# VH-VL binders against 2-C-methyl-D-erythritol 4-phosphate cytidylyltransferase (ispD), part 4

Target 1, 229 residues: 2-C-methyl-D-erythritol 4-phosphate cytidylyltransferase (ispD), of Wigglesworthia glossinidia brevipalpis (q8d223)
Amino acid sequence: MINHPEIIVIFPAAGIGKRMGYKYPKQYIKIKNKTILEHSISLFIDKIYVKKILIAINKKDYWFNKLSILKNKKINIVIGGKSRTESVISALKFVSKVDWVLVHDAVRPCLHKNDLNKLLKVINISPFGAILAAPIYDTVKKSYGNFISHTIKRNKLWRALTPQLFNLKILINCLKIITSKGEIITDESSALEKCGYKLNLVHGRSDNIKITYPEDLNFANFFINNIKE

## First folded at step 21 (VH-VL)

Design e5 (from f6 with heavy chain G100S)
Fold by ESMFold2, fold request of step 23:
Structure e5 (fold): chain C 229 residues (1-229), chain A 121 residues (1-121), chain B 106 residues (1-106)
Amino acid sequence: as target 1 above (229 residues)
Amino acid sequence: QVQLVQSGAEVKKPGSSVKVSCKASGGTFSDYAMHWVRQAPGQGLEWIGYIIPLFGIAEYNQKFKDKATITADESTNTAYMELSSLRSEDTAVYYCARQSYRGSEYLFDYWGQGTLVTVSS
Amino acid sequence: DIQMTQSPSTLSASVGDRVTITCSASSSISDMHWYQQKPGKAPKLLIYAASSLESGVPARFSGSGSGTEFTLTISSLQPDDFATYYCQQHNSYPYTFGQGTKVEVK
């Protein structure tokens, strides 16, 4: 008789995506002798409330099968799709017997435990879910070709981070609705908001970066060294 | 380096209650299960249950569900176990143990020093 | 509930002896651990996942077995090894321990 939440974590990692000057996907670049992917998973793997970790990889992924993390009973591979959304949908086919799912970027290796804990406490106060987010501090400009169109008001604007926490049934239903209408989304939270659900914003740390460009590797190396329990 | 420090020994009369504490330091508290295990004098180990402090939700061995109440206080990194309607057979050393994960297995690698609860009339 | 049965309950041995303790589960398990307990002290993890030595545990300790039958072996008993040993399963709730094996000086 388990009364506490049980959670499945989904890592969409099927993208060929932009390369950072490497001949292989960026999630397999090593920092401190572990891949970025392994760093991104590490905070979740030893939590008793995490039932499974589903990693959606590319059909032609030649790197994942060499990772020792495959031996971990919680780690499960699924074949992802052409988009992030399709990869999450593919993983959701293997999710059962839980009320909550987390979706986390495969290239966010700097997540702090306290941010994850703050996000998960939303289970006690919301039937829908939440995302980690950070305020935007820089002025935001809308472009017109190579010219500034105008400045966008940044008050009340937030950078969406991951993990993102969702009620399982609601996420599945919203993704079905959005994809049946042919709509394009950039993150899973937008599917819920387009279906009219109110998700919580949870203030996360600015150092929860997504590795996108080569210079982000230096930041990630520094931030990983400074993670405190 | 996780360290668990329990409250001191208690002597109680039958029918009363006792609340044992277990304070964690040197590691994480909220995300990991804190378990309680008892050992009656000259007897083996019995698992009582655990709590995940993050959620404030406890799980119990059915044998102890009407005897024990497990709680946690994140602000002090302290887990508690209250034993009610004490009887002489509840005399035991009560341990807290932090659940850890190594390889693909859960295990107890951090234990409190134990709290002797003596129930005598 | 998964019952864990240890054998023997008490074992008399001398320093240098090879000691074998068995643990039988009432159903097939994979999450089985061994603990050592000395009088007046908390249990100490020795072996996890049936055969993996915990850090700082002497190499004279080894574990083996799978399914329902598991063995703890001390290849050459040392004075520090006189203690009570418990097996434990984490396969399903409630987590259960064996009844213990006391290793005493002969």
Scores: ipSAE 0.604, ipTM 0.841, lowest interface PAE 2.2, mean pLDDT 90
Fold by ESMFold2, fold request of step 23:
Structure e5 (fold): chain C 229 residues (1-229), chain A 121 residues (1-121), chain B 106 residues (1-106)
Amino acid sequence: as target 1 above (229 residues)
Amino acid sequence: QVQLVQSGAEVKKPGSSVKVSCKASGGTFSDYAMHWVRQAPGQGLEWIGYIIPLFGIAEYNQKFKDKATITADESTNTAYMELSSLRSEDTAVYYCARQSYRGSEYLFDYWGQGTLVTVSS
Amino acid sequence: DIQMTQSPSTLSASVGDRVTITCSASSSISDMHWYQQKPGKAPKLLIYAASSLESGVPARFSGSGSGTEFTLTISSLQPDDFATYYCQQHNSYPYTFGQGTKVEVK
């Protein structure tokens, strides 16, 4: 009988990375001799409170099985779906005997330990969960085709980051409800929002970037050099 | 790299309590388990329990559940173990040890210097 | 609880000798480690995961075994190796140590 939280971490990694212009999934691009995926996993693997790490991959993924990280006892593969949401739902079928789940982007290789720790402290104060987020500093414009429609007031706006922390039962229920209604979501926290749950915002670092565009590779290469143990 | 420095030796009377400290430096404190191990004079090693400072929640060997209380202070990077209702049998060197993960296994790679607790008279 | 039993309890040896210490578990385990302890000092990790050598440990140390039987070997004993050796399991709570094997000068 362990009394401290035990956590399962889910990585939706079934995407093919169309935005990057590469012909293979971007999570397998190497920075400093490790794949982006391996960098994104690395912070979680040595934590005693992390019971299992579930990687949701494409059924036609031919790259993951070449990674040495597969030999680690905590790493488990599941077959994801055609969307991020379907991949997370597939992974959740293999989650049991924990109260809390983290969902982390497979292409956020620059997470700092302090941000993860701040996020996890929410377990002590919330029954629902939290996300890492950073304030928006740039002026935000709404588009109309290729033209500016108007400026959106940026105060109280935040960029959603990952990892995101969820109560397991609540996440499962909310994703079931949202998918049964045919709603499309971009992150798991929005499913809880639509079900009426209030999630905490945890101020994270701006350098916790998601690799989305080709220039992000250069930023990630720089930021990975500066991650501290 | 990681250093664990424990508080000094203690001499205590039966029935009293003692609180041993373990201050960590040269690495992270909050997200790794800090374990306590004892060694009675001329005897082997015995695991007491651990704490994950991030959560502030300790786990105990059932033998010590009513004897030891393990806590942590993130602001000073210090773990503590309090022993209550001391008896002569509690005379031992008490070690803190940091848990690490290598080769898919947990292990103790960093140890404090030990704190002798003597219960006499 | 998983009981760890070491043999022998005490071993007399000379510099240059091959030294073998055995550790038996009361049930099958996969997570087993060896520690070295000198008088007045904390234990020091020597071998992890039964056979993996900790960084900075001399190559004369090796570990083997699986299931319930494990062995620590010192291929050519050196003066620095006179110490007490402990096996430990991390397979199940409570974590348990063997009773120790003292390696003494003959």
Scores: ipSAE 0.611, ipTM 0.846, lowest interface PAE 2.3, mean pLDDT 90
Fold by OpenDDE, fold request of step 23:
Structure e5 (fold): chain C 229 residues (1-229), chain A 121 residues (1-121), chain B 106 residues (1-106)
Amino acid sequence: as target 1 above (229 residues)
Amino acid sequence: QVQLVQSGAEVKKPGSSVKVSCKASGGTFSDYAMHWVRQAPGQGLEWIGYIIPLFGIAEYNQKFKDKATITADESTNTAYMELSSLRSEDTAVYYCARQSYRGSEYLFDYWGQGTLVTVSS
Amino acid sequence: DIQMTQSPSTLSASVGDRVTITCSASSSISDMHWYQQKPGKAPKLLIYAASSLESGVPARFSGSGSGTEFTLTISSLQPDDFATYYCQQHNSYPYTFGQGTKVEVK
């Protein structure tokens, strides 16, 4: 009988990445002869505790079929929704017989093993979950138009990263609630937050970048080619 | 590159206990599972159990559930197996083996050199 | 438990011979591997996923099969190949090995 945690990893990957300016989704941009998505998946695919990987793709995604990773037994493709939240919800319908879920950005390929391990250790101390997060070092400004409105106090502010670790049942329930209310969230941890659950913050490295803008590719290339391997 | 180095041979009396160690080097430790396999003299290989060091959770072959206790120390990249209430039948070479995921399957890719445990009066 | 049965238990052959070892599983399995063990040494991974050759293993070794029947073949036996070979299933707990096939000099 299996008595260790079984974890399913979910990649919401149904976005088209409009900010990148490419004719295809940014997760399919290649770095070192592999797509960003493949790099991200490779962070988890070989982990002994990962039972399954669910990738929620756009219904019009015709690029995924070209990936060699598709042949991997752990990889399962699902059709995502119009939003990140919908995509995660879609993926969750295919999750069964597990207690824990990791949600990771498809375009965050620079995760370090040590950070992942620290995050997973939270399983032993929390029934709810945790997120990787990085402290904010820059002064934070609130704007109106093109002008500064005021400075936001930086004390105890963190940038949310991925992966994010959740208890499966709690995540499902919270997402259901926020969906019913028509609330919009930018990550899954926000759902649990709104439901009143206390998630742990685990310090993550700053080089765990999310590729959002074209200039981020330069960083990702550097990290993958010089320090990741 | 990856090496598993086990502790040295042991000679024990019946009823005593022995703890064998397996230290991993040249790779990672927490990303994998460490398994233990027994081989009695002149016989085949028998799976004992395993541990996932990251979580500290071990599982056992039912045959060895009361015989073996498997633990791990991530800080030293070392897995341990303790055998209790030793009997002559426990005389064997004990191997640690790392379990990896490759080619869509789980397999033992690296093995320790083995530790002979001899139980005699 | 899944029983793994190898045939034969002992095989006498000469250098240059084609050697075939079979492994039968009591139920259908997906994860099956072959290991080579020499006296006084630990088992060594030879073939994984039924047919994939481990890095560093000579091309004269090959594996095939699926479901309940698997085969290890040595196309031309070399002096270094005299050893005991084990099939092993990773399909379900408890993991189990075949009883072994000793390939010895004829």
Scores: ipSAE 0.848, ipTM 0.923, lowest interface PAE 0.6, mean pLDDT 94
Fold by OpenDDE, fold request of step 23:
Structure e5 (fold): chain C 229 residues (1-229), chain A 121 residues (1-121), chain B 106 residues (1-106)
Amino acid sequence: as target 1 above (229 residues)
Amino acid sequence: QVQLVQSGAEVKKPGSSVKVSCKASGGTFSDYAMHWVRQAPGQGLEWIGYIIPLFGIAEYNQKFKDKATITADESTNTAYMELSSLRSEDTAVYYCARQSYRGSEYLFDYWGQGTLVTVSS
Amino acid sequence: DIQMTQSPSTLSASVGDRVTITCSASSSISDMHWYQQKPGKAPKLLIYAASSLESGVPARFSGSGSGTEFTLTISSLQPDDFATYYCQQHNSYPYTFGQGTKVEVK
């Protein structure tokens, strides 16, 4: 009998990462002798409450099978889709007998455990879920072409981070609805939002960066070498 | 590096209650589960139950369901086990043990030094 | 509940001897560990996942087995090895231990 929350972690990792300029997906770039993906997985793999980790990879991914982390029985590979959303949906088909799911970017290796813990504690106060988010400090501009259109007020604006915590059934249902409507979303929380669910916002550290550009590797290297345990 | 330090020995009368503590150091308390194990004098080891401090949820061996109450305080990295309605049969050394995930399996990697609870009239 | 049965319950041996302890599970298990306990001390993790040696444990200790049958072996018994050994399953709740095997001086 298990009456504590069991959590499955999903990594949409089917993207190519064109902006990095590498011949292979950015999640397989190495930092400190481990791939970015391995670093990201390591954030969750040893957690007592994590039941399973689902990694949605591209069908043409020839790099994942070289990772030593595959030996861990919590790790399961699934074939992703053409988009992040499709990849998450693909992974969700393999989720069963749990109430909660975490969706985390494969290229976000700098998550702090305290932030994760804060996020997970939302389970006690919300039946829907929550996301980590960071406040926007920079002035936000809306553009047209290469020109500034106007300034967007920063009042209560946040950058959505991962991981994002969701009730499994709600996530599945919302993603189904969004997909059926042909709507495009950039994260899974947007699906719940569109479905009318109120997600909690949990303050996360700004150094929980998503590696998107080559210069981000410098930050990731620094954080992993000097901050992460 | 990781240490579990339990409270001192207790001598109790039948019918009374006792609360044993287990303080963790050298690690992250909330990342693990804390279990309790009993060992009666000259006997083997019996699993009592556990708690995941992060969620504050405890589960028990059915044998100890009405005997033990397990709690945790994350702010002090301390797990507690309260034994109620003590009987002579409850005389034992009680251990806390940290449960970790390693090598694709769950295991008890660190143990407290044990707390002797003696129940006598 | 999964029952864990060790054999023998008591083992008398001399320094230098090869010692073998067996543990049988009432059903197939995937998570099995060995602990060493000395008098007045807490159990100590010795071998995890049936065959993985815990850090700091001498190489003379080894574990093997799968399913329902497991074995702990001490290739050459040392004075420090006289203790009680327990197998334990993490396969399902409630977690259970073997009754213990006391290794004593012959």
Scores: ipSAE 0.848, ipTM 0.924, lowest interface PAE 0.6, mean pLDDT 94

Design e5 (from f6 with heavy chain G100S)
Fold by ESMFold2, fold request of step 23:
Structure e5 (fold): chain C 229 residues (1-229), chain A 121 residues (1-121), chain B 106 residues (1-106)
Amino acid sequence: as target 1 above (229 residues)
Amino acid sequence: QVQLVQSGAEVKKPGSSVKVSCKASGGTFSDYAMHWVRQAPGQGLEWIGYIIPLFGIAEYNQKFKDKATITADESTNTAYMELSSLRSEDTAVYYCARQSYRGSEYLFDYWGQGTLVTVSS
Amino acid sequence: DIQMTQSPSTLSASVGDRVTITCSASSSISDMHWYQQKPGKAPKLLIYAASSLESGVPARFSGSGSGTEFTLTISSLQPDDFATYYCQQHNSYPYTFGQGTKVEVK
């Protein structure tokens, strides 16, 4: 009988985009001889409280099977769906015997362990969960077409990051409710919001970037070098 | 490079208690398990339990659940083990060991120097 | 509890000998390691995951086995290898060690 939390981590990684100009999905681009996906997983793999890591891949993914990380006993593959939400739901079917789930982007390779630790400490103070987030420092504009509509007050605004931490039972129920209503959501935390649950914001580092554009590779290379494992 | 430095040897009377410390440096403390292992004179190694400092929650070998209390202080990177109601059979060297992960397996590759606890009247 | 039983308890050998130590588990395990301990010192990891050599350990040490039977082999014993050797399982609670095998000159 284990008394400390045990956690399952879900990586939705079913997207296949060519935005970066490579012949394969961007999560398989290498930085310092490891794929972006492998960097994104690395902080979780060696933690005794991480029971399993579920990676939702595209059914036409031809690259994952070549990664040595497949040999790790904690790594399990599931087939994702058409959307991020469907991919997370697919992975949740294989989650059992834990109270908590983390969802982390496959293309955020720069997570610091102190941020992960701060997020996980929410388990002691919340029955629901939390997300990493960073304050918005730039002025935010709402647009219509190519014109400025108005400036949005940025105080109390946050960029949502990952990992996101959820009570397993609550996440499953909220995703079930949201999908039965046909609602479209952009992240899993919004499902809990729409169901009336209060999630904590945990202040994370701004260098926990999501790799989206070619220039992000240079930033990620720099930020990864500043992570001391 | 991880280094574990334990508190010095202790001589105790039966019925008393002792608290052994293990200070970690050169590496991560909060999110890895710190284990305690004992070795009675002329005997083999016996696992006592561990703590994950991040959660402050310890796990114990059932044999030691009523004997040992394992705690940690993240602010000083120090793990502690308290032994209560000491008896002469508790005389042993007590080691801390940090859990590491290699080849999909957990193992002990960093050990403290050991703390001799002697229980005599 | 998974019981780890080593054989032999004591082994007398000469420099240059091939030394074999056996460790039996009371049920099937995959998370098994070997440690060396010299008098007055903490244990030192030699072999992890049954067969993987720890950094800085001489190539004369090797491990093999799976399931319930595991072997530590020293292909050509050196003076530095006279010590006590322990197997350990990390497969389930409580984590257990074998009783030890003392390799000595006699």
Scores: ipSAE 0.563, ipTM 0.829, lowest interface PAE 2.5, mean pLDDT 90
Fold by OpenDDE, look of step 21:
Structure e5 (fold): chain C 229 residues (1-229), chain A 121 residues (1-121), chain B 106 residues (1-106)
Amino acid sequence: as target 1 above (229 residues)
Amino acid sequence: QVQLVQSGAEVKKPGSSVKVSCKASGGTFSDYAMHWVRQAPGQGLEWIGYIIPLFGIAEYNQKFKDKATITADESTNTAYMELSSLRSEDTAVYYCARQSYRGSEYLFDYWGQGTLVTVSS
Amino acid sequence: DIQMTQSPSTLSASVGDRVTITCSASSSISDMHWYQQKPGKAPKLLIYAASSLESGVPARFSGSGSGTEFTLTISSLQPDDFATYYCQQHNSYPYTFGQGTKVEVK
């Protein structure tokens, strides 16, 4: 009876985020009385085409159960792995039969809805998927030790963002193949690349930042408090 | 504030077609689904079908699969429903209704004012 | 299809009365809503998720129930409450409504 695309969203959230210097994982830092994780989830939870949200958390995560948003019917918790990839794989084991999956960083709360819509429209033109990406404007240097080795041409170079959209079956298959070979991937799109699939590149806004360092919180606070709302 | 404004009343002859519009304002059209519901005079409400404008895909009540065609134009935030091969039994007020997700459930939170379609010889 | 049956179909009451409307589903559902409709007007969302009051709706309205049985209650009927009320399920396609309950003046 359902003819429209159904999408499951996966949040790998099993990382500790040691670079932030907090006693708790960075996804639980609050901005405007909500955790970063809650902000990120809120980007997707009310979308009619989102069937389920899977959050892969650390088995020692004792902060998760205190969040009210996580009691939503769409939210499902799974135990993640030792790496981001393992966490995604763990989540995929609990995925219902759907056609598409979005993988989004738990600490990327500044996603613009227009970018998400552009990404999702790829469903109409690709059977494989797409990623949001931003162009590189700065000069790119390759280093050896603390010295500059050479300059890399920046034309046609992009920074991979999230969310990333994938056909579910293809993603599962590719991750199995790549991990079985012992290859390390930085994101799920890399697995599909290695498997020979052509993914679309969708231009995304540069303010779709990933909270990695303390200074990133300043940007996130500004966006959430003054622009997005 | 979200508003759904429908096209005006229609009087049609049997066998003809009619296309009703529903324009949304005050929200993001592509983030929601638009549904159509009819109400015959003095009768209850019947669900016809819906469309997700973002994907341009519509689904229908089996009862109306050969009667109604639902489309959407994102550029104008407008949903359409075309009724074909009109009969007297198709005389009704037709409503568009926005579907949202709240309280862990889907619901119709905003409705158009309705469009009366009268089919008579 | 999930059939929604309301009881009663018509209810005569006076201002100040406690009014109770029941909606029965042919199968267990998780998504139940109530709408109010006045003559010549579109339905208006009254209660969602069985018991949540829509913004702007007076506190005299309440909803309860689960599974197959749901209830809409007006604690003290006001002149503005004379209308037709519909229950509706979002559990599965096709979406269906109850036949309606007309609350009229006694």
Scores: ipSAE 0.831, ipTM 0.917, lowest interface PAE 0.6, mean pLDDT 94

